# Ledger of designs, part 155: miniprotein binders against q96jn8r1131to1294

Target 1, 164 residues: q96jn8r1131to1294
Amino acid sequence: TLEFLENHGKNILLSNGNRTATRVASYNQGIVVINQPLVPQLLVQVRIDFLNRQWTSSLVLGVITCAPERLNFPASACALKRAAWLLRGRGVFHNGLKICEKFGPNLDTCPEGTILGLRLDSSGGLHLHVNGVDQGVAVPDVPQPCHALVDLYGQCEQVTIVNP
Short names: E, the ipSAE of ESMFold2; O, the ipSAE of OpenDDE; V2, 0.75 times the mean of E and O plus 0.25 times the DockQ between their complexes.

## First folded at step 12 (miniprotein)

Design b01
Fold by ESMFold2-Fast, scan of step 12:
Structure b01 (fold): chain B 164 residues (1-164), chain A 83 residues (1-83)
Amino acid sequence: as target 1 above (164 residues)
Amino acid sequence: SKEEELFKRAEELAKRALKLLEKGDYWRAAYLYLLAARLALEAGNPELAFEYARKAIELAKKSGNEYLLEWAEDLLEEIKEEL
């Protein structure tokens, strides 16, 4: 079964059998990683449980190709300059460099209850799913093994892993 | 060898970029050519890296993707140092 790893950002508290992540302080230090590699056709989904609208930006999600069990996480996923492919707002980022200006919905405006999913296709393309709908290929090629990452940044203070 | 593995990976990415190009998916094709150029450079083939980076510039321009264009231009300058 899918769980968040015990290694996470310092402001995270895990509950519900490590399937719910809550950021308990500030706006950052909220990175969590799924306990299994994102293998082709595995759909990893999280539901946005709680938004604090005092902050302007929100949840970031994507993948990393470094081993996450002992990683010293930066304050924000966007500070990762190597081995990271991230979706933030409407942008797609490769190692901190924007590669696409507008892809899918604006993650900064997704309401509570939104279910966001990540999946690799057979060619290694990374797909974003929103409320069960495949948004298409956000990143055409991700090296394997890779690990699904969620950064509970800004507005997003709680997420829960949801089965398809 | 590691160089042979990098070379094969670069060619695989370039082949997938061609398929995307045939479908009119310019920015994703540009991205794959950028990855292929980096791998070709790491494999010790700056001539091939130059060809892939040139393709990436062309496709980034066609897609209007200023980010991939800047990346491709920066990589092309890096590749020129090895030619």
Scores: ipSAE 0.730, ipTM 0.876, lowest interface PAE 1.0, mean pLDDT 92

Design b02
Fold by ESMFold2-Fast, scan of step 12:
Structure b02 (fold): chain B 164 residues (1-164), chain A 83 residues (1-83)
Amino acid sequence: as target 1 above (164 residues)
Amino acid sequence: SKEEELFKRAEELAKRALKLLEKGDYWRAAYLYLYAAELALEAGNPELAFEYARKAIELAKKSGNEYLLEWAEELLEKIKEEL
């Protein structure tokens, strides 16, 4: 069973058996991580439950290769640098820098109810799924082990893990 | 044995990069060549690492990806120190 780890950003409140994450303050400090490594065949999905339109940018999805149980999370996932491969807006980011200008839909404009998924293929390529549709390989051959991460940044104040 | 595992992994990454290149996916091919180069260097094969890094520079330029280009150029300088 998939859950969010108890170690998370300081503005996060977990509920619904640790399957719902709510950012209760500000626009940052909202990083959550799935409780088991992202391995091939595992599709991790979250639904956007609540958007606060006061902010301009929205959630970030991705993977980290460091052990998450004791990690001191920074204010935003983009500060993770060395250990993170992230999808933000339409960009793909690694080491805090944009490595691809346009991939998938603009995450800053996905509405409430959107289901976003992360999956590794057999070659370690990271895929983004949007409402069940595979967007293709965002990042080739992610180092393993890795863990799925969601940063409830800006507009996105609540997500819930969704099973098929 | 660890060096043999790294070498084998580097070759596999390079083969996947070549398939991406055949599809015109220049930036993802560059990314895989960069990882292949790092693993080849760790495996004690700076000549192979040099070939992969040089290919990554070419593909990063073709894709217009400044981040991958910078990474490839930095890695190439590190590789040259071990040649």
Scores: ipSAE 0.048, ipTM 0.478, lowest interface PAE 6.8, mean pLDDT 86

Design b03
Fold by ESMFold2-Fast, scan of step 12:
Structure b03 (fold): chain B 164 residues (1-164), chain A 83 residues (1-83)
Amino acid sequence: as target 1 above (164 residues)
Amino acid sequence: SKEEELFKRAEEYAKRALKMLEKGDYWRAAYLYLLAAELALEAGNPELAFEYARKAIELAKKSGNEYLLEWAEDLLEKIKEEL
């Protein structure tokens, strides 16, 4: 089954059979990665369990194409220098550079209970799903293999992997 | 080897970029050349990465997308450090 990897940001505590990730300190150091490659048509979903609304920005969601098992995570996902495609706010980012200004809903405003999903289509397009609704292709032609990544940044202090 | 696999993947992205260029899709062509350049650089071939990044800059300008242009310019500077 889908789980978060034991290798994660230093402020993360895993529970619920490694299916729940909690950021227990500060606003950063909250990166987690799914244990299996995001193969075409696999829908990986997380539910936002807890938001601390004193912070301005919230979770970042995306994929990384390097091996995650022994990766040294930076304080935030947007500081990753290796092969990362990330959704933050309304933007799409590659290795810290914004490559699209406006895609999908604003991730900084998603409420508790929102279910966010990542899926690759057969052409390598990365799709974002929000509460079961496909938002379309955020990034075309993602290199494979890749792994789904969640950065519990700012407001987002807890997420749980949920089945489709 | 891993380097051979990365090189083959870089060539595949470059071929797809050329196909998108033939269709007049400057955005996708630039994007695919950028991916090809990154893979070529990772494969230890900065000369090939430079050629792909240079093509990506021209196509990013034609696409009118300032973010692709910024990515291409940033990548070109990284490639120059390896030459």
Scores: ipSAE 0.207, ipTM 0.620, lowest interface PAE 4.5, mean pLDDT 87

Design b04x
Fold by ESMFold2-Fast, scan of step 12:
Structure b04x (fold): chain B 164 residues (1-164), chain A 83 residues (1-83)
Amino acid sequence: as target 1 above (164 residues)
Amino acid sequence: SKEEELFKRAEELAKRALKLLEKGDYWRAAYLYLLAAELALEAGNPELAFEYARKAIELAKKLGNEYFLEWAEDLLEKIKEEL
């Protein structure tokens, strides 16, 4: 079964058998990583449980290509540099730089109850799924092995892993 | 070895990049050359990493893609420290 790793950002509290992540302070230090590599065809999904509209930006999704079990996580996923491929707002980011302007819905405006999924296709393309709908290839040829990452940034203070 | 596996992956990506370049898909070619350069550097082959990063710069300039240009330039700085 899919769970969040015990190694996570310092403001995270895990509950519900490590399947729910809550950011308990501030707006950052909220990175969590799925416990298994994202292998082709595996769909990992999280549901947005709680949004705090005090903040303007929201959840970031993506993959990390370095080993996450002992990693000292930075304050935000964008600081992971070349190790991470990230979806933030409507942009696709790598090494802190925007590589695509418009992809999928705006993640900063997804409401509570939205289910967001990441899947790697057989050609190594990273797909975003929103409420069961494939948005297409956000990143081609993702380096492997990689792990699904969620940054509970800004508005998004709680997510729960949802099994397909 | 792990280095040998990384090297083979880098060569595979560069080979695919060349085919895309021949088809005029400059964006994907540049992207794959950048990934190949990173893997070549990790595999301990800075000379090969340099070759791939240089090709990516040429393509980034053709595309007017400032992101790929900055990525390649940052990578070249790392490569020259290991040459």
Scores: ipSAE 0.026, ipTM 0.467, lowest interface PAE 7.3, mean pLDDT 87

Design b05x
Fold by ESMFold2-Fast, scan of step 12:
Structure b05x (fold): chain B 164 residues (1-164), chain A 83 residues (1-83)
Amino acid sequence: as target 1 above (164 residues)
Amino acid sequence: SKEEELFKRAEELAKRALKLLEKGDYWRAAYYYLRAAELALEAGNPELAFEYARKAIELAKKSGNEYLLEWAEDLLEKIKEEL
């Protein structure tokens, strides 16, 4: 069963059997990682539960290629550099650089109740799903093993893992 | 062996890059060539890694993708140390 790892950003509180993550302070230190590697055909989904519109930017999601169980998480996922491929706003980012300008919907404007999914295809392409709709390949040939991550940044203060 | 598996994977990625190049998808082709170069280097074949990385530099420039160009240039320096 899918859960968030107990190793997470400093401002995170896990509940609901480690399936709900809440950021309890500030706007950062909100990285959580799924407990299983993202293998081809596994669809990992999270629902946006609570948005605080005091902040401008929102949730970031993506993958990391380093072992997450003992990792000292930085303040934001962007600081993971070469270890992470990230979807933020409408962009795709790696190593602090924007590698695609307009991909999928703007994550900064997704409302509460939105279900966001990550999946690897058989060729290692990373797909974003929004409310069940495949947005296409955001990143081709992601290095493996990799792990799905969610950064509860800015507006996004709570997410819950949802399964079919 | 592990080296043979890495080499096989590198060749598969390079073939995918070539198909993308034929479709005019320059940035994805560059990305796949970079991944192929990394695996070729890890498999102990710096000559092949060099050829893939050089191709990635050409395609990264054509795509205008600064991230891919920086990655390719960094990787090429690493490969040169093993030649």
Scores: ipSAE 0.000, ipTM 0.229, lowest interface PAE 13.1, mean pLDDT 85

Design b06
Fold by ESMFold2-Fast, scan of step 12:
Structure b06 (fold): chain B 164 residues (1-164), chain A 83 residues (1-83)
Amino acid sequence: as target 1 above (164 residues)
Amino acid sequence: SKEEELFKRAEELAKRALKYLEKGDYWLAAYLYLLAAELALEAGNPELAFEYARKAIELAKKSGNEYLLEWAEDLLEKIKEEL
């Protein structure tokens, strides 16, 4: 059973058997990580439940290669630098650098009810799925082990893990 | 050991980079060499990391991707501090 780890950003409250994450304050400190490594063929999906349009930017998702169980999470996933490969807006980021300018839809504009998925293919390519549709390879050859990460940043105040 | 595992993963990535280079896929080759260089540096082998990062710079230039080039140049600077 997929759940969010009990180690999470300081503004997060977990509910629904650790399957729903709510950011209860501010716009940041909203990082959550899935409790199991993202192994090839595992599709991890989250649904955007609530957007606060006071903020301009929204949810970031991706993978982290450091051990998340005791990590002191930074305010934003982008501060993880070398440990993270992240999708933010339409960009793909690693080590604070944008390594791809245009990939998939703009994550800052996905509405409530959108289901976002992460999956590794058999070659280690990280795929983004949007409402069940594979967007292709965002990052080739992701180091393993890695864990799926969601940063409830800005507009995105609540997500829930959704089974396939 | 941890360092030996990182080293093996770096070498595997570099071998795959070479295969993509042989196909003329400069973007994938540069990207994989960058990952290999990071792991080699983490494994405590800055000489190997330097070799991979240097290849990544050349291939990033051929790929025309400004962000891969910026990543490679930043990484090379960090590697130089360990040499």
Scores: ipSAE 0.005, ipTM 0.323, lowest interface PAE 10.5, mean pLDDT 87

Design b07
Fold by ESMFold2-Fast, scan of step 12:
Order: C-alpha cells, then structure tokens, then sequence
Structure b07 (fold): chain B 164 residues (1-164), chain A 83 residues (1-83)
C-alpha cells in the first residue's frame, strides 16, 4: 500500500490514510516521501489538488537514494546536494547540478487535476508520466534502492496519491 | 573489493553511454560518461577516468549542454591532479 511517510517537512499535514499531503503554511518545508522503494515497473502517481498562484514556482518531484525514515528534510528539495535526482520546472537536476535544461512539460504550469507519475524502467532509467503519458527518460541511471519524493513547493499546496 | 565494485560500475555506465551514443542521444551519454569518470577516479584508475571525462566533454559540446560541459571540464582538472 502506497502512503506518504510520517517523516515529512514540518509544514505538511497528512490525511486520507496518509495518501493526501497538504502544505499548511508558507511556500516551503513541504517535502513528502513515498513509504515503499521505487522498484522497476512500479508507477507512483500523485494528483495536483490545489494551486496557490501567489507563488512563482510549483512542485518538484524525483527520487532520493538515502533512507527517508529519519531524514532531516531541508526547507526545499533543491537544497539536497547529495543522493537526489529532481525535476523542477522543465529542468532535471542531480544533486543540485542541472543536467538537462528542457525536459517534458513545465511543472510550474501544470493545472489542478494533473496526474504526475514516476517509474523506473528495466534499465534503471527514471521516467516522468503526465496524465498517463510517458515523457521519456529524465535520468538514464538511478542507483537502487531509491524512494519517490514530492516537494509541495510554492504554488502546489496539496497532492494525493492515485493508483494506476 | 570496493575498488573492484566501483570499477565494474564505471564500465557498466560507460557501456550504457555507448548504446545511447549509437542512438544519437548525446546529452544522456555525456551524463553517464561523467558518472563513469567519477567512479573510475574513486576506484583509483585516473587513466580510465580521463578517457571517460574526455568523452563526456566531447558529447556535452555536441549536445550544446553547457552545464554538463562545465562539470566535465572541472572533473577533468581534478583527474589530471591524480595522473
């Protein structure tokens, strides 16, 4: 059963059986992690429930390879300089280093109701899915085990895990 | 040993980079060669790390990826200190 871990950013409130994450304050401190490792072929999906357009940027999603259960989360996922592969806006980042400028749709402009998915292929490539459509390989090799991470940053104030 | 594990991983990444290169996927191939170079250097093989970093620079230039290019050039300087 996919749920968000109880260890999360301090501005997060979990509800709906730990399947919905709401950021209740500010624009940051909104990192959540899926409770099971992202194994090949597992599609982890979240739906964008609420956007506050007061803020410029929106959610970040990706994977981390450190153990998430006792991790002290930074204010923003982009502050992770180790063991992190993230998609923000149209960029792809590895430990803060931009490795691709323009990949997939702009995450800062995805509307409420958008379903975003992460999946590893059989070769360890990390795929982004948008409303069921595979955007391709964002990161060609991700070490395992790894864990799916969503940062409810800026505009994105609520997401819910949805099953395929 | 740990060095042998790192070496094997570096070769695995370089092999995958070559397959991407054959498909014309230059920036992803550059990225994998960068990772391979880092692992080869950590494994105590700066000669192999140099070879992989040079390939990463070439492919980053071909793809117009200035970020990977900067990183690859920085890594090459570090590798040269160990040669």
Amino acid sequence: as target 1 above (164 residues)
Amino acid sequence: SKEEELFKRAEELAKRALKLLEKGDYWRAAYLYLLAAELALEAGNPELAFEYARKAIELAKKSGNDWLLEYAEDLLEKIKEEL
Scores: ipSAE 0.603, ipTM 0.838, lowest interface PAE 1.6, mean pLDDT 91

Design b08x
Fold by ESMFold2-Fast, scan of step 12:
Structure b08x (fold): chain B 164 residues (1-164), chain A 83 residues (1-83)
Amino acid sequence: as target 1 above (164 residues)
Amino acid sequence: SKEEELFKRAEELAKRALKLLEKGDYWRAAYLYLWAAELALEAGNPELAFEYARKAIELAKKSGNEYLLELAEDLLEKIKEEL
């Protein structure tokens, strides 16, 4: 089933059969990627387990279309300038450029216990789900194959993959 | 060739953008036209890139998306240098 890849940011420790990712130092170097491509209708979900309020921004999630197994991850997902579509705070980003200012809830304010999901529709639209509720299309026409990415940035120090 | 693949992708993005436009989804249509323009320019077709970038500007204005508008206007200036 779904696991986080062994290739991850240097501050990540994987546990619980590679289904829990913990950032053990600082505020960055916390990128993790799901081990299987995000195929249409597959809902990949992570639960926010622990927030450290000493930091101001939080978790980033989205997709990358490059092969993740040997990718040299930058310190933060925001530094990805190619093949990356990310949701950060209230915004949607394509290759580091903001394309939408306010989409869905503010990810910087989601509490512990929030379940965040990513799903592709049949037209390649990337959907964000929050606690089981589809927020709509954040990014239309994502190329495939693509892989779900979570950046345990700032406040978010632990997430766990959850199934329905 | 690489240029042919970029060109085909640009055309498919523009086709998808038109479908979104028909549904009144202005900002997502603007985004796809902007992306199509970038790929058309990279494919060596600044004339097509110009057409797509102009459409992206129009739709970004209609949607009130300041970010896509700035990106599309910046791209249009780059395209003009190639014409």
Scores: ipSAE 0.599, ipTM 0.843, lowest interface PAE 1.7, mean pLDDT 91

Design b09
Fold by ESMFold2-Fast, scan of step 12:
Structure b09 (fold): chain B 164 residues (1-164), chain A 83 residues (1-83)
Amino acid sequence: as target 1 above (164 residues)
Amino acid sequence: SKEEELFKYAERFAKRALKLLEKGDYWRAAYLYLLAAELALEAGNPELAFEYARKAIELAKKSGNEYLLEWAEDLLEKIKEEL
């Protein structure tokens, strides 16, 4: 079954059988990773439970290609550099560079209750799903194995894994 | 070994990049050559990484993608440190 790994950012508290992640302090150190590799056709979904409007930007979604079980997580997902492909705002990022300017909806403006999904197609393309709707291929040819990552950054203080 | 697995993935991405190049998909070909170059560098083969990065620069220029060009230039500097 899908759950968040016990290895996570320092400001995270896991609950609900490790299916809910809450950032309990500040705006950063909120990285969580799904326990199973993101294999083709597996749809991993999280629901935005709580947004704190004190902060400007919001959650980051993506994949990480290094082994997450013993990783010392940085303050934010962007610091993972070569190991991560990230969706932030409307941009797609890898290794500190914005590789696509405008993809899907703006993640900084998604309201509470939004369900965000990540899925690999059979060609290794990473798809974003928003409230059940496939937004298309955000990143082609993602290296495998990889794990789905959520950075509870800024406004987003709580997410819960939801099943399709 | 981890090094052998990295080589396998580098070659796989390079082959796919060549197929995309044959279709005139310069942006995706550049992107895949950059991934191949990173994997080759991690595998301890800076010569192969250099060749992939040079292909990526050429294709990034053809695609007009400034972000891929910046990535390729940055990676090329890292590769030069290993040569």
Scores: ipSAE 0.062, ipTM 0.495, lowest interface PAE 6.2, mean pLDDT 87

Design b15
Fold by ESMFold2-Fast, scan of step 12:
Structure b15 (fold): chain B 164 residues (1-164), chain A 83 residues (1-83)
Amino acid sequence: as target 1 above (164 residues)
Amino acid sequence: SKEEELFKRAEELAKRALKLLEKGDYFRAAWLYLLAAELALEAGNPELAFEYARKAIELAKKSGNEYFLEWAEDLLEKIKEEL
């Protein structure tokens, strides 16, 4: 069973058996991590439950390669630097750099009800799935072990883990 | 052996990087060459690691990505110490 780890950003409250994450304050401090390593063919999916239009940017999705159980989470996922490969807006980011300009749909404009998925292929490539549709390879070879990460940033105040 | 597995994985990454290079994707090609160089070094083959890291420097410059350039240059200096 996939769950969010008890170690998370300070503005997060977990509910629904640790399958729902809600950011209860501000626009940041909303990082959550899936409890199981992302291994090839495991599809991890989250549904966007609630968007707050006060903010302009939205959730960040990706992978982290450091041990998440003991990590002191920064205010945003971008501050994780070399440990994280992130999908934000239209781009792929690593260590504060936009390493791919235009990949998949704009995450800042995905509506409530959108289901976002992460999966590693047999070659270690990281795929983004949007409402069941594979967007292709966002990161060609992810260091392992790695864990799926969601940063409930800006507009995105709630997500829930859903079955494939 | 573990070293042989790392070596073959490095070769596969370099082969994939070459395919991306043929498509003009300097950014992803540089990234894969960097990963290939790290694996080749871990596999005990600093000569191969050197070739991949040197290629990554060229492609990092073409992609305009200063992070990849810094990573490749740091890795190249480490590889030189093993040669």
Scores: ipSAE 0.000, ipTM 0.239, lowest interface PAE 12.9, mean pLDDT 86

Design b16
Fold by ESMFold2-Fast, scan of step 12:
Structure b16 (fold): chain B 164 residues (1-164), chain A 83 residues (1-83)
Amino acid sequence: as target 1 above (164 residues)
Amino acid sequence: SKEEELFKRAEELAKRALKLLEKGDYWRAAYLYLLAAELALEAGNPELAFEYARKAIELAKKSGDPYLLEWAEDLLEKIKEEL
């Protein structure tokens, strides 16, 4: 059973058996991490439950390569630098730098009800799935072990883990 | 040890990078050398990290990707501080 780790950003409240994450304050401090390593072919999916449209940017999705269980999370996922591989807006980022300009849909415009998924293929390529559709390889050769990460930033105030 | 595990991973990435270089895949070769350099630095071997980062700079320039070049140059500066 996939759950969000009890170690998370300060503004997060977990519910629904740790399968729902709600950001209860501000616009940041909303990082959550899945409780199992993202092993090849495991599809981790989250549904966007609630968007607060006062903010212009929205959730960030990706992987972290450091151990998350006791990590002191920064205010936003971008501050994880070399430990994180992130999808933000239409870009793919590592070490705070953009490695791909246009990949998949713009995450800042995905509506409530959108299901976003992360999966590693057998060669270590990180895939994004949107409403069940594989968008392709966003990042090749992701270092392992890694964990799926969601940053409930800006507009995105609630997500729920959903079964594939 | 954790250091030995990191060394092994760095070496494996560098070997794969060399194979990609032989195929003319400059972007992926540079990318793997950068990952190898980070692991070598974390393992406490800045000399090996320097070697991988230098290869990555050359390949990043050939790839035409300014992000990989910036990453390689930034990493090389960090490595130089530990030499």
Scores: ipSAE 0.014, ipTM 0.420, lowest interface PAE 7.4, mean pLDDT 87

Design b17 (at its last look DockQ between E and O 0.03; V2 from the best seeds 0.00; counts 0 for: pae E 10.2 > 1.5, placed apart)
Fold by ESMFold2-Fast, scan of step 12:
Structure b17 (fold): chain B 164 residues (1-164), chain A 83 residues (1-83)
Amino acid sequence: as target 1 above (164 residues)
Amino acid sequence: SKEEELFKRAEELAKRALKLLEKGDYWRAAYLYLLAAYLALEAGNPELAFEYARKAIELAKKSGNEYLLEWAELLLEKIKEEL
């Protein structure tokens, strides 16, 4: 069963059998990681449960290839400068370097109830799914093993893992 | 060996980049050539790394991707130091 790891950003509180993550303070320190490696064809999905529109930017999604169980998370996922491929707003980032300016919908504007998914295809391409719709290949090649990461940044204060 | 594994991985990425190029997917092909260039350089083959980086530059320009273009140009300068 998919769960968020007990190792997470310090502003996170896990509930619902570690399937719901809530950021209980500030706008940052909200990184969570899925406990299962993202193997090809596995679709990992989270639903946006609560947005605080006091903030302008929102959640970040992506993958990391380092061991997540004992990782000391930075305040924001975009501060990860190694072993990280991230989607923020409409941008795609490899180890902190922007590789695509505009990919898919703007993650900063996704409303509550949106279901966001990550999946590796058989060629190692990372796909973003939005409400069941495949947005295409965001990152053409991700090394394995990798782990799905969600940064409850800014507006996004709560997400829940949902099954396909 | 580690060097042989890096070389094989670089060639696999370059092969996939060529396939994307044939489909007109220029920026993703540029990204894969960039990764292939890094692996070729790490494998001790700066001549191959140069070819891949040059292709990444051309495809980044063709796609209008200024981020991959800047990255590929920086990598090409690093590769030139090893030639």
Scores: ipSAE 0.796, ipTM 0.903, lowest interface PAE 0.8, mean pLDDT 92
Fold by ESMFold2, look of step 13:
Structure b17 (fold): chain B 164 residues (1-164), chain A 83 residues (1-83)
Amino acid sequence: as target 1 above (164 residues)
Amino acid sequence: SKEEELFKRAEELAKRALKLLEKGDYWRAAYLYLLAAYLALEAGNPELAFEYARKAIELAKKSGNEYLLEWAELLLEKIKEEL
């Protein structure tokens, strides 16, 4: 079954059979990673459970292509300068470099209850799903193996892995 | 063998980039040509890497993606040092 890895950001508490991640302090140190690599048939979905609107920025979604089990995560996903492909706000980032100004909805404005999904297509393209609707290819040809990553940043205080 | 695998993957990425070009998806095509250039350079083929990087620059310009253009131009200068 899909779970968040035990190796995660320092401010994360895992619960619900490691399917729920809560950021219990501060605004950062909230990186979590899904325990299985993405494959074309696998749709990884998380629901935004709790937001704190005092912040302007919210969660980051993406993938990392390095082995996650012993990785020392930075305070925020934006500091990943290697092996990372991230969706933040409306932007798409590769190793800290913005490579697309606008893709999909603005993640900073997604409300509680939004279900966000990631999957690979047969060509290695990374797709974003929002409430079950495929938003298209965010990143063509992501190196494999890769793992889905969520950074419970700023507004985002809790997410739960849900079935598609 | 590693070099052969890198070269083959670079060619695969270039073919995918052409399909994206047919759809007018300039920034994603430029991105795949950038990856192909990195792989060709690692495979010890700086001439092919140069060709791919030039294509990436052209397409990044067409896409209006300034960050991708800067990245592609930096890669091209690095490749020129090895020609």
Scores: ipSAE 0.006, ipTM 0.334, lowest interface PAE 10.2, mean pLDDT 86
Fold by OpenDDE base, look of step 13:
Structure b17 (fold): chain B 164 residues (1-164), chain A 83 residues (1-83)
Amino acid sequence: as target 1 above (164 residues)
Amino acid sequence: SKEEELFKRAEELAKRALKLLEKGDYWRAAYLYLLAAYLALEAGNPELAFEYARKAIELAKKSGNEYLLEWAELLLEKIKEEL
């Protein structure tokens, strides 16, 4: 089954068979990684369970291509400088650099209950899904294998892996 | 059962990997073996996982994909802990 790895940000507590991640302190140090690498054509989804509207930014979603079990997570996913493709706000980032200004919906404004998904297509394109709707290719030709990453940042204080 | 489903999926990926290997597509074959190893491990079959992971390492080297090689080697060590 899909679970979050035990190697996670310092402020994360896992529950629900490691399918639920909760950031219990501060606004950062909330990175989690899903245990299995993305299987082509299969949708991996997380639901935003709880938002603290005290903050302005929200979760970061993406993939990493380095081994997650030994990764020393920085305080935020934006500080990852290698092997990282991330969706933040409306932007797409690669190794900390913005490579796309506007893509899909603004993740900073997604309400509680929103289900966000990632899917690799047969050509290696990484698709974003929002509430089951394919938003298109966020990153073409993503190196494989890769693991889905969620940074519970800012407003986002809890997410749960959900089945499609 | 869940484990049976995972096992079947792992075998399917391995078979697909062989087909890719016949075409000389080493990195994709390695990737599929890596996935198969994960699934086999989750299915409670570390022996099979070990086999798939070793294949992934071998093919990753042939492909020159350093990321894949790192993944496979790390997974292999993890699998060894469960043997």
Scores: ipSAE 0.008, ipTM 0.239, lowest interface PAE 9.8, mean pLDDT 89
ESMFold2 (binder alone), look of step 13: mean pLDDT 89; pTM 0.898

